# Designs tried in a protein design chat: VH-VL binders against q3z8e7. Part 4

Target 1, 156 residues: q3z8e7
Amino acid sequence: MVEKIPMTASGYKKLEDELSTLKVKRIDVIEEMRLAAMDKDMRENAPYHAAKEQRGQIEGRIKEIEHELKYADVSEYTDTNTSKVNMGSTVKLRDPKNGECCTYTLVSPKEIEPLKGKISASSPIGKAVFNRNKGEQIEIEVPSGTLQYIIEDISF

## First folded at step 1 (VH-VL)

Design l2 (framework fv_libivirumab)
Fold by ESMFold2-Fast, scan of step 1:
Structure l2 (fold): chain C 156 residues (1-156), chain A 123 residues (1-123), chain B 112 residues (1-112)
Amino acid sequence: as target 1 above (156 residues)
Amino acid sequence: QVQLVESGGGVVRPGRSLRLSCAASGFTFSNYGINWVRQAPGKGLEWVAIISYDGSNKYYRDSVKGRFTISRDDSKNTLYLQMNSLRTEDTAVYYCAKDRGYSSSWYGGFDYWGLGTTVTVSS
Amino acid sequence: DIVMTQSPLSLSVTPGEPASISCRSSQSLLHSNGYTYLDWYLQKPGHSPQLLIYLGSNRASGVPDRFSGSGSGTEYTLKISRVEAEDVGVYYCMQALQTPLTFGQGTKLEIK
């Protein structure tokens, strides 16, 4: 079972473009490997080993992108004034008990940076706020207990 | 499409100098070794010189060593042959010819040739 | 220097018939890496040479399958299974095992 990977329409298009580019590069690298294997000196054959490593990197990235595209959950905006939390949203949360605020931005897995408030939709906080409206109360379960927050603001 | 175009040939007297050029297009010039091959009127092919893809290795036939210098300018996609102290036996059509091997030492398999430029050394 | 000797120096063939050209090297062209550094070239009248076969037996791009290269050690053969009018010209073998690179003296193929 693989979970869905949230992304924007722009992000999906970028992955499609990258995949197309990598498939063309793969053809070139395979040809470079074939030609380098015919090097008559056979001394360490640095061009062959470099091409082989590049081939491996390209194949790995192609597999990663194909996986991401297959399980992509592309965000769709049908209402320009929606106040619901989505991918790319920045959410301001307020603890009603002590008045403390914290801000989080929902980002793709490659952009996660918790210390700067960039979190995935699959994180405990991300799951709790996703598709919620401004003003809603949410509960987040953590090892130390249950945290309660109010969604004070949503920006895109 | 791959093209090699030679220029710089002419008619000179023995002891004079000429510089041949070979302008390359349609491939990544810096990845391939390039050769000079000549052919005297009515005679067979004779290899003259090679420069490796990175310019670090240069080889010549014995009869031109010390007189001819092969060089390349990858920024201009151009190969050169500086010919000094020319002799009547240097009279020939001069071709540049591309090695087939990618980023390798001299390999043979001259897959593309220019149309040639004529050098005539006469007294 | 490695000396390359071709035979015959000339041959005439009726279209559709086979032709064979031999090339002898003064030493083996097989490298310890397993490659044989022998090329075959064709020069049509008034034209630049063109590559037919590289590394002993590999056909160059665009070369018809009626051309084949074979041989080992010091003896090599270029075969044309069915000669066509466009095959007229001078055929050269060349060794690329060591410098100076050396060509055979050429074999002229003519149509009867």
Scores: ipSAE 0.000, ipTM 0.479, lowest interface PAE 15.2, mean pLDDT 83

Design l3 (framework fv_libivirumab)
Fold by ESMFold2-Fast, scan of step 1:
Structure l3 (fold): chain C 156 residues (1-156), chain A 123 residues (1-123), chain B 112 residues (1-112)
Amino acid sequence: as target 1 above (156 residues)
Amino acid sequence: QVQLVESGGGVVRPGRSLRLSCAASGFTFSSYAINWVRQAPGKGLEWVAIISYDGSNEYYRDSVKGRFTISRDDSKNTLYLQMNSLRTEDTAVYYCARGGYYYGSGSYPLDYWGLGTTVTVSS
Amino acid sequence: DIVMTQSPLSLSVTPGEPASISCRSSQSLLYSNGYNYLDWYLQKPGHSPQLLIYLGSYRASGVPDRFSGSGSGTEYTLKISRVEAEDVGVYYCMQGLQTPWTFGQGTKLEIK
């Protein structure tokens, strides 16, 4: 009776794919060790020791993935939520204090027009919203204090 | 003298199963990876599967993954290929071949091949 | 997967003349250990494949000196200095760098 590990169907598939890749790498590393072991002076055999270390890392990851797959509690297929602020995103921010909304679009340096809401990811607002999800509360520091906004919507 | 002898081929309908065997002699069987390689009539060589010397690793071509299982019994010096859900595209001569890891000192190319066993999947 | 392409797909040679077969890989077969993981196999009519050349240029045991392999990276060549009647068959290159192992389409060698 071990506690189940929740994951999506896509997450399960990703682990299966990683496991398959690692099993191929394992075959390769075992043969690298065999080839390197033909060097008669094992003390000077850096390739052998490097392959041995890599073998250990691969075995550890395989065991970890096999444990996760064995105890997986797979939900129905659901795409990963990608409603995160990125370059090109238009973000609607709401001030919870007064209910006022403002909209900003994250653009490349050549397209920046702050007065039209087009800002860089490196601006104070851009940094605060980048890679954030809808519904998150963000804080922006200004000389007179800290401003708080809620990400109300994300669109292109 | 290294020898590999395949058996178990035959004529079967689509969706059926066959188990191929490869009997090895003349070398330390447990020290070598062994492959299955097939050849459809009039076509080229196509690698199917490999099993490591200690049986801990198996790899398959994508088109047979989930349907074919490679295994070995070192106490009998015998390699197996369990073929389930056979398709007409699986029709071929199946060869057992020794080797297939990194080449050079301490590893081996596909240096010895059996005579093959014929699998025909047809209605 | 690594794709192996052979050329020509067939050739006819007068006995005693040389023959050359090319093999191209979709990515380099030169590994960090300095070896090229390319093999050449010959399948004589009605026979099983047999190893001719491994690691690009090394002759397998019992293979006559008239067979030679060369090349590195993505371009490889098998040469037969003086073709004999027993050399007829289909020649295959194969990459052994990573699974799945992949073969070229094969080159049929015939006597004129």
Scores: ipSAE 0.000, ipTM 0.458, lowest interface PAE 15.9, mean pLDDT 80

Design l4 (framework fv_libivirumab)
Fold by ESMFold2-Fast, scan of step 1:
Structure l4 (fold): chain C 156 residues (1-156), chain A 123 residues (1-123), chain B 112 residues (1-112)
Amino acid sequence: as target 1 above (156 residues)
Amino acid sequence: QVQLVESGGGVVRPGRSLRLSCAASGFTFSDYGINWVRQAPGKGLEWVAIIWYDGSKKYYRDSVKGRFTISRDDSKNTLYLQMNSLRTEDTAVYYCARERLGYSYGPDAFDIWGLGTTVTVSS
Amino acid sequence: DIVMTQSPLSLSVTPGEPASISCRSSQSLLHSNGYNYLDWYLQKPGHSPQLLIYLGSNRASGVPDRFSGSGSGTEYTLKISRVEAEDVGVYYCMQALQSPFTFGQGTKLEIK
């Protein structure tokens, strides 16, 4: 029914930590609502309504994180000596024609920063390198044609 | 499955009392404020009372203040409405209805409704 | 008390046609927090009310896409893009801005 949500072990832990923080903030906001409600009528109370809105935002985020954690597909590297490209791997590619190198790190969808070399497994480069071994020659299809690279190094 | 089931309705004469119950299941009852809403025969919906999730505050429509008392027993997952000095205009189907957002001091919507229990005050 | 007024009080629709129900409040339901405290409920014959739309425009869980809520301040609209036989019942708007919470008179939707 629901597709799994790809993420790194680090991404999963960040969501767990955020969830823990939000649950603590929830307690504080509930106390703020209680104190504000004691001061004035529940409907005509600006502090109460501000706290209620903050409460709603916290509940919405908690629900979102719980959904993400429930359907998470966590890719974790368990063998530090493997030569295969995996989620979280940093891959060094070399163009055999001119010897130029470029590096990319495969990250979860919300961590993507192409300008910093952080790409998804579903990108053209990510698809071409995923589950490949060091030393393999890969082809990447781009609008201008086909690019060829050699996987020079894989680090984790 | 999340549900609310009312009971305790019946036929009484004016000036008498009834106690309604609303049994909750399928969710953490103590996290939610619960309301009573009634509907007179062939008429629209009319809000009656609310109790906050922590039981600290209760609010009533003016026409039932001093006669009706809302309460909850979280150990039994049950909401109550004690109705004293009943009047013919209290004749209605009574629904309990849960606040949409848990841990809230006041509803924005009622997301779960019971099946209703009928109260008839007749002379 | 905030008075809620619905129009029309009844309407009859051929299946597949759209339906539109209006709700007017005696004062603005737009709070300083940016939310419009207006909800829509449906009561099918012999059934309990069920939540359709909350806070002006948000569909409740399980409510079909054909239902939509719009409006702000004192004027709100519930639209059904393609009425189905199961949509028969009485529709109520409710304000949750101020106690006591108040409902409109109801709009009865019938199939021709």
Scores: ipSAE 0.006, ipTM 0.521, lowest interface PAE 9.7, mean pLDDT 85

Design l5 (framework fv_libivirumab)
Fold by ESMFold2-Fast, scan of step 1:
Structure l5 (fold): chain C 156 residues (1-156), chain A 122 residues (1-122), chain B 112 residues (1-112)
Amino acid sequence: as target 1 above (156 residues)
Amino acid sequence: QVQLVESGGGVVRPGRSLRLSCAASGFTFRSYGINWVRQAPGKGLEWVAIISYDGSDKYYRDSVKGRFTISRDDSKNTLYLQMNSLRTEDTAVYYCAKVYSSGWYLEYFQHWGLGTTVTVSS
Amino acid sequence: DIVMTQSPLSLSVTPGEPASISCRSSQSLLHRNGYNYLDWYLQKPGHSPQLLIYLGSNRASGVPDRFSGSGSGTEYTLKISRVEAEDVGVYYCMQTLQTPYTFGQGTKLEIK
């Protein structure tokens, strides 16, 4: 099952621009490695090791961005559309059994901070609330069972 | 195959302006620094200017500072040299030359263009 | 500015004989990163310059092994072990240690 990653059109373009920049940096770093490798002792070659480390970071980020772009579900999120949960929305959930309330903000993968209520749209909670309307009842499946909440408020 | 093709040269009177272009192909243009080098008739090579791969660094020989401006348009894979207030001493064949890498202060001139001729005379 | 001085300014060589060109810089071209920022270029009659040797001693791609570069600091040498007719042209050394980048005055190689 393919999982989609919701994001704004602006966010998608930002990732495309970052990917393009990283690909040109990658070419330069590969050449830096080749030039540094002309030194005979690779073990003590600080410029070579620095370039190799930098290339590793660039390759890792390229792979991450390519994955995000491949599975992106691009949507136009604007301040005028507050009727449904979208990227950037802050959602107040209430447990109908005990009245317990929780607040979550749907953010891009790089902005995730679960302890501060900033969650991915691909998380169990994020998936359950995404594109839902105020007043809907949702069920969230977690390893320990199923949680039930009502979407009490949606704000930006 | 790396290719650099200069254009924009011509015959002008002193005080006039010309804009030279260097069209690049066969490599990722945005990744490399590029130089302008000139050669007066029957004379040796003379370095004119460099622009770094990201455009953040530009350097010029003293005799052209304030008159010449190096720039690049990465969307067109093209390097430019805007030459203002031209003098007879600027008469030369102008070459663009690609460096191998500017990211690790290694700037040997790996590939050269075919050159374009600028003649400044009254 | 770093001044580059070549010697000789011209030389004539019988085909198959060796040739040697010297280049002196007004200050050391050896950087603390271990590289000597001195390159050699050849300009054949009617052609653009082409890279022969970079960073003191490294042969550029496609350059025959009869060409070699040596030296460090302020004294550099380009050597051709057996000169061929195709080697005719003007040879230039160049420093890229600091701007402005500077060339030697050139050495004209001719066949006797």
Scores: ipSAE 0.000, ipTM 0.460, lowest interface PAE 14.1, mean pLDDT 82

Design l6 (framework fv_libivirumab)
Fold by ESMFold2-Fast, scan of step 1:
Structure l6 (fold): chain C 156 residues (1-156), chain A 122 residues (1-122), chain B 112 residues (1-112)
Amino acid sequence: as target 1 above (156 residues)
Amino acid sequence: QVQLVESGGGVVRPGRSLRLSCAASGFTFSSYGINWVRQAPGKGLEWVAIISYDGSNKYYRDSVKGRFTISRDDSKNTLYLQMNSLRTEDTAVYYCARTPYDILTGYYMDVWGLGTTVTVSS
Amino acid sequence: DIVMTQSPLSLSVTPGEPASISCRSSQSLLHSNGYNYLDWYLQKPGHSPQLLIYLGSNRASGVPDRFSGSGSGTEYTLKISRVEAEDVGVYYCMQALQTPRTFGQGTKLEIK
């Protein structure tokens, strides 16, 4: 089975945009190589060798992005949702490695009930999610190590 | 100025051998792969063989495998095609053609020689 | 082996009119790197072949912009926007995705 790469919708779009930019740059570099090749002395042709090296870098990045897009596991995200995690927010977290979901609500000190998912902004989870946007990947420091989660949803 | 010049063609009987040469000038020969492409009288183009720019990779058309050997001598800027056990169907004009043997640039053939004629007849 | 099929096998055009030649491959020429390994060549009467288009759509050095290549996968097209007398000859598509490299059977372009 091929490992899926967890990614936000905005992250996926950034990779698509980067891929499109690189494909345009690739056309330019191919043309640079073609024009430089007209010199016909490749051993002494610095422009050709420079363009060839740049071509290699572009192709390497294109392959990397295409692999990431092919195996992407995209979290839900909309461009109109600009809300950050704040006091009163209910946050749904997903572990990209095992698919486990957990839900937490950031509450004032008088309403803290950890066993019911009501936590403070000063807790390890609260610190990691506070002021974060939907779709961001976060790290939570706990005694057993570092846990990674994606903010799957933010609600009031 | 940039040129590939084929030589070594001739008329031979079936079963004989010929060695074709392709002399390069006006460019850095060792930076390019080179193809042999043939064309029978009044027929289309038929690819025969390729050798990579460093000589490490050689590929052949099935009908010539075991009979033809492509090689290069970069000190002489020359490509060779050793043709053994020639058959009447090998009768053609043989061209050498330059290619960047590089997946990133493709494998196009941008410079061709004028060809050398091989006639295999009984 | 990859089989390349061209159509039409011959065409006659009036100078100034467009021409279009199709090339089909028995399997996709699109590599995982995003490139289509198809080239177009022209052989003018009594001349060696010359490169027109490489990697599907890139014009070779010195080739007029009235020539264009398009397509992906198994279907490719070479277009000449305004045919001129010097364009007479046989056009070949060729796949460079794998060995053996294979040419189409050729398309002869003549002036009416």
Scores: ipSAE 0.000, ipTM 0.460, lowest interface PAE 17.2, mean pLDDT 81

Design l7 (framework fv_libivirumab)
Fold by ESMFold2-Fast, scan of step 1:
Structure l7 (fold): chain C 156 residues (1-156), chain A 121 residues (1-121), chain B 112 residues (1-112)
Amino acid sequence: as target 1 above (156 residues)
Amino acid sequence: QVQLVESGGGVVRPGRSLRLSCAASGFTFSTYAINWVRQAPGKGLEWVAIIWYDGSNKYYRDSVKGRFTISRDDSKNTLYLQMNSLRTEDTAVYYCARAVDTAMVYYFDYWGLGTTVTVSS
Amino acid sequence: DIVMTQSPLSLSVTPGEPASISCRSSQSLLHSNGYNYLDWYLQKPGHSPQLLIYLGSNRASGVPDRFSGSGSGTEYTLKISRVEAEDVGVYYCMQALQTPYTFGQGTKLEIK
């Protein structure tokens, strides 16, 4: 397992845009280097040396951005402001392997009704979802093993 | 979060050698080109050398070519400057500086605190 | 080598007044990619240099908008719209078009 890099949807798009720009510039810089070399003394050719060094910088930045994008954890997949799970929240969970969904509401101890999806924040499910955002993948430890769910919706 | 810390400076006689180190932290060292820049007492900034991110290309100021060698050890996040045949004119504070490519260009966005080299008889 | 020449070499300014520093290169720093490879750095007394402006006119992160860079080709200017006490130090231009990278002589800014 590799450490994920948290970022916003806006941040992810900025990196994608920068990567696209750099890939275009890489082609231009390589061609400028080739053209500069064609009819010049390489030792005294300022444009050639500048382009060669620029190519190195471009490749380094491309490698960095590609690594960041590969391991990105886009916790807010839209720029829409979404509320975190809190007391009184109704959370819709979807199991990614079978597509089944379950709905749970976090309630005070006196209002707990498990059969109607009303659970406490200290239950295994409540503990796993509390203070989490829409779109996050969560793991729930139960006696039979570990369950994985995606928070599909949060409402009040 | 980004930090560059130089070490290895000292007082030495002409003709002797010193090795400077620059310890980097807070960024992916292997993806950046790093420079050495020096400043003689009471004088301006003078670029010394650069090493590319992959170590494949090294460039030097003419006055230090053949005497100074820039190198890097990415496993230790450390940059080096091996200085041989030192001259009184090499007396300066030596800074390492990161070259960043935000828009396909060179500029030095972070600088170390510097380490002092004094070449005196 | 590209020679960088700054003017003036020293400047004394009353707080709140503007300041202007010029930098001239011995050859054009405008590349065919459209960028001017000229950067500005500030070295405050007892401190390491810090980036102010890159590529002629772009402010570095955290640099106040009272600082601006302009120019193209061989003539560049750094302007401070309203000088503050914390702006005291030596200002350097640097060309990054080709190695060896070269700095201007530095301009010392002092408060009257």
Scores: ipSAE 0.000, ipTM 0.474, lowest interface PAE 15.2, mean pLDDT 81

Design l8 (framework fv_libivirumab)
Fold by ESMFold2-Fast, scan of step 1:
Structure l8 (fold): chain C 156 residues (1-156), chain A 122 residues (1-122), chain B 112 residues (1-112)
Amino acid sequence: as target 1 above (156 residues)
Amino acid sequence: QVQLVESGGGVVRPGRSLRLSCAASGFSFSSYGINWVRQAPGKGLEWVAIISHDGSNKYYRDSVKGRFTISRDDSKNTLYLQMNSLRTEDTAVYYCARGHYDFWSGYPFDYWGLGTTVTVSS
Amino acid sequence: DIVMTQSPLSLSVTPGEPASISCRSSQSLLHSNGNTYLDWYLQKPGHSPQLLIYLGSNRASGVPDRFSGSGSGTEYTLKISRVEAEDVGVYYCMQALHTPLTFGQGTKLEIK
């Protein structure tokens, strides 16, 4: 089985938009190389070499995005009466031992920022909350043991 | 002095193979795309193939696709054209010509070799 | 493929007189960047081709100023203001806008 890359619909669209922008830039850079080559000796042509390097960077990023889009696992949310944790959800978790709360948002791989509460669905917390309902008690397996939380709120 | 010297031509029967070489000197070979252009006896010029400066892009005339392979060895400053399944219509003088552009369209051919003759006869 | 058509196929000129060669492409050779991807080459008898004009109107290094290129869209012209004996040979136009690169059939210039 090929491993899937979980992401939000928003994250998928951002990758599509970036891909389309890079494809336009690729056309421009190829043309810059062509024009630079026509004006200068290739050995001494700094604009040509700069454009060639930029093309390499653009091609690398295009390959990365195409891979991410090909293996993307995109979640759609249309629940209006009963809410479950899904990609794009912001989840408020309460520790029943001490009453402390933490919030996490499930995001696509490119959008992960743990210090800002943006986590992957494949993370220990992400796996534990995915497809769960408000009010459910969950257990999170981490290297130091098992953590226990209650899903206090789900928002978008 | 910039110089391109073709070799490897000869007389061969249809269906046989030949490998042409183009030895370059007097410039940075690895910085240029190079073309093969041929000319049948008493006829005009016909573009055959191009290879980019780094060897990553290769383009061919439709009539030679699958039969001819362009390649380069930058350590030897040499361009090659492997010609398989030769046909009588491949009979021509083959020139290599230097381009300034890295990709498919090519820059004007500012320097040409003297040519090597390929004769395919039954 | 882009088809390149030259006229006339042959031309006889008295030394010192002007010469004009036309080249027509099956589609415009103007790119959106403003450049026209048309070249002119000369092949003297028994010699390799040599570059005369590139990007429609630019003379190659070492080419005498009596040679000039002009034209737009699908119609192009190579002019020689005063033909000299060393100008004898076959002239070819070539488009470099799209692969495959294509040449005109050639125009033979000879001295009358």
Scores: ipSAE 0.000, ipTM 0.465, lowest interface PAE 13.9, mean pLDDT 81

Design l9 (framework fv_libivirumab)
Fold by ESMFold2-Fast, scan of step 1:
Formats: sequence, structure tokens, C-alpha cells
Structure l9 (fold): chain C 156 residues (1-156), chain A 122 residues (1-122), chain B 112 residues (1-112)
Amino acid sequence: as target 1 above (156 residues)
Amino acid sequence: QVQLVESGGGVVRPGRSLRLSCAASGFTFSSYGINWVRQAPGKGLEWVAIIWYDGSNKYYRDSVKGRFTISRDDSKNTLYLQMNSLRTEDTAVYYCARDQYSGSYYRAFDIWGLGTTVTVSS
Amino acid sequence: DIVMTQSPLSLSVTPGEPASISCRSSQSLLHSNGYNYLDWYLQKPGHSPQLLIYLGSNRASGVPDRFSGSGSGTEYTLKISRVEAEDVGVYYCMQGTHWPYTFGQGTKLEIK
């Protein structure tokens, strides 16, 4: 029933190191609270209250990290077979109904040439493809209606 | 290298005063709390006083409260122990020992000085 | 004050043999933060004390791994897996959880 938390080996080690640091820092904060409490009435003791708040934050983070480490599912990075559409990407779209392909390149505003397939990320086609993966089905709203395409290829 | 060197010890009569110094080198003195620990001839270690890294917190053994004052001068990288109304039972070697690192964690007494001898006798 | 009691007060070992020193506190040194405020120090003849172990079980920088600390609450142990000639001196435990900080009486380790 408890969900595992995916992370890299380096991410796991970073959490272990942070946990170790926080556990050590917890000692200082509690020591500071003890010193402050010795010198003044606690109701009027600003250093005591500040240290108490800091301890609460440290304890909260420790519990969060311990939970993440306990339920960690450590795996190594695996290459993806898809690439995301980004500025400068050239995307090949295929209409699944008639099999026709069209190619578009996402360019900066100064370089837009729609008749040559150079379009902005803010265009209807650009918005539909931006940050999408190869093989995804997209829907494009144009004045003549809604068009459906599959991202057949992405090149950079 | 990290060092603490005590000075100011000597032979005095009961009721007199001495001021001990602990000179620090090789580390950022202002970032550490420092303790005074003493050892009577042939006896064990006895903690005396602490001053926090920022000088705001000081604590003393009950037997020296009101008589001893711990202080620091970070511009000189030096810790002091002003000892007033000295008693024969204050006879000991006095060590300074580095304790707490500012904003990090309890460090125990990881660096100690060489000690300076205080003898209170008639 | 918290009273720290060490045993034995004197210990003689042959080089290469193990040694064990016990430290007991009159009340628990386990703080609400989960740590045991018990440190171990070695004072070699004619020298200042030096830190060996802090917070029960953590070796100080530069301390050989033949030294180990264990225990919790009121019962603590310092172990030396293979005693060397340079280990001669007086060992002290110290509690740091309550002021004043207090030391044990010391355990004198001698080589046979």
C-alpha cells in the first residue's frame, strides 16, 4: 500500500548526507535552547523561542528524509527512446487518417517563415507539439476545425 | 596548525587574583566556544567554565561562580579567565579546550592547550 | 551533579591484547534529541588530554579504528581491540548533557 519513491543512487546518497548533517545540527539547536532557558524566563526569551522554531523545522525535515529513504526505490538512469520538442526542434507530423506527413521547425520570432515550415512555439501547431514526445497524439485547433496528428519524428 | 596555549599561571596567596589567557591559532577563533578545565595535582579532570562562540552565553561550576569570569577578545584570538578570591582548592593545572562550532554541532573537547599551573598557598 | 564512575581504575595489558573500560552515569545521558552525551579522553603521561570518542560512539579525527565506543543511557564502554605502547595513559569519560560537565575518576592503562 505504501508507494515507493523513485530516485537515483546519487539522490539517495544526497539525502543520507543531508540527514546526517541535520541530525548533527539538531544537537546544536537543542543545546542553544538549553542555554537560553537557563538565563531568562521562557515566556520572554526570544532566543529560546527562535531555537525552538528552528528545532521544529529540523525535526520536520529529518522525518521527511527518513520517510523518503525508507520507501526509496533506487534505480540508475536509463536513456529514453523519445526526445521532447524544444526550440530549434524539427517535428514530423503524420495524419493517421490519410497517412500524409508535414514537417515544422520551432524558431525564434525573428526567424518565422510559415510557408517554409518555420513556426513559433506560440502558433497553434507550436503550442500543440512543444515539450511533447515522439509517438504522442496531438490535437490542433485551427480556424477550419480540429486536426489530429501523431508526432512521427523529432530531430534537433 | 590548530593550537591553544595557556599562560598567566603562578603562585599566589589565598584571596588574591590571577588572570589566565588562552591564545588560539590556526582556526577561526570567533566560530568556536571554549572551555576551561582544571586538574589538581595527582587528581582527575574538573570542568570549570564555558563561553559560547559569540560570547553571549557563559556557564560556571558552582564553586567558582561569583569569583571567576570567563571572557574572550576575538580581535586578539584570546580567551581569558579572571580568577578572584582564590582558594587553596583552586590549585591546579588549567587547560582551555575547544568545544562548540558556531551554527554546526556539538564537537566535544577536540583541541586542548598545554596547560598553565596555578598554585594557591601561603 | 551527575556522577561518572569508571571501572577498572587501573588496567595492565600485554601489547596486542584487547582492553575494555566501563563508564557508568548516575542518570541517563540520552538526550531528547536521541544522542548520548558521553565522550572519552586519553591523557598520556605529561600531556594534555586528547579526544578519542564523542557522543558515545563517534571516533574523533585522527583516532585509530582500534578504538571504539558503545553504550547508551547510563552504561558505556570504551574498547581497544589491540593495545599499543602509545596507548598508555589515563582514560576519562565525560558527560556533556547537564551542567556542570563531569568526568569519571580516570582509568590508568599500563603495559605489562
Scores: ipSAE 0.008, ipTM 0.484, lowest interface PAE 8.7, mean pLDDT 82

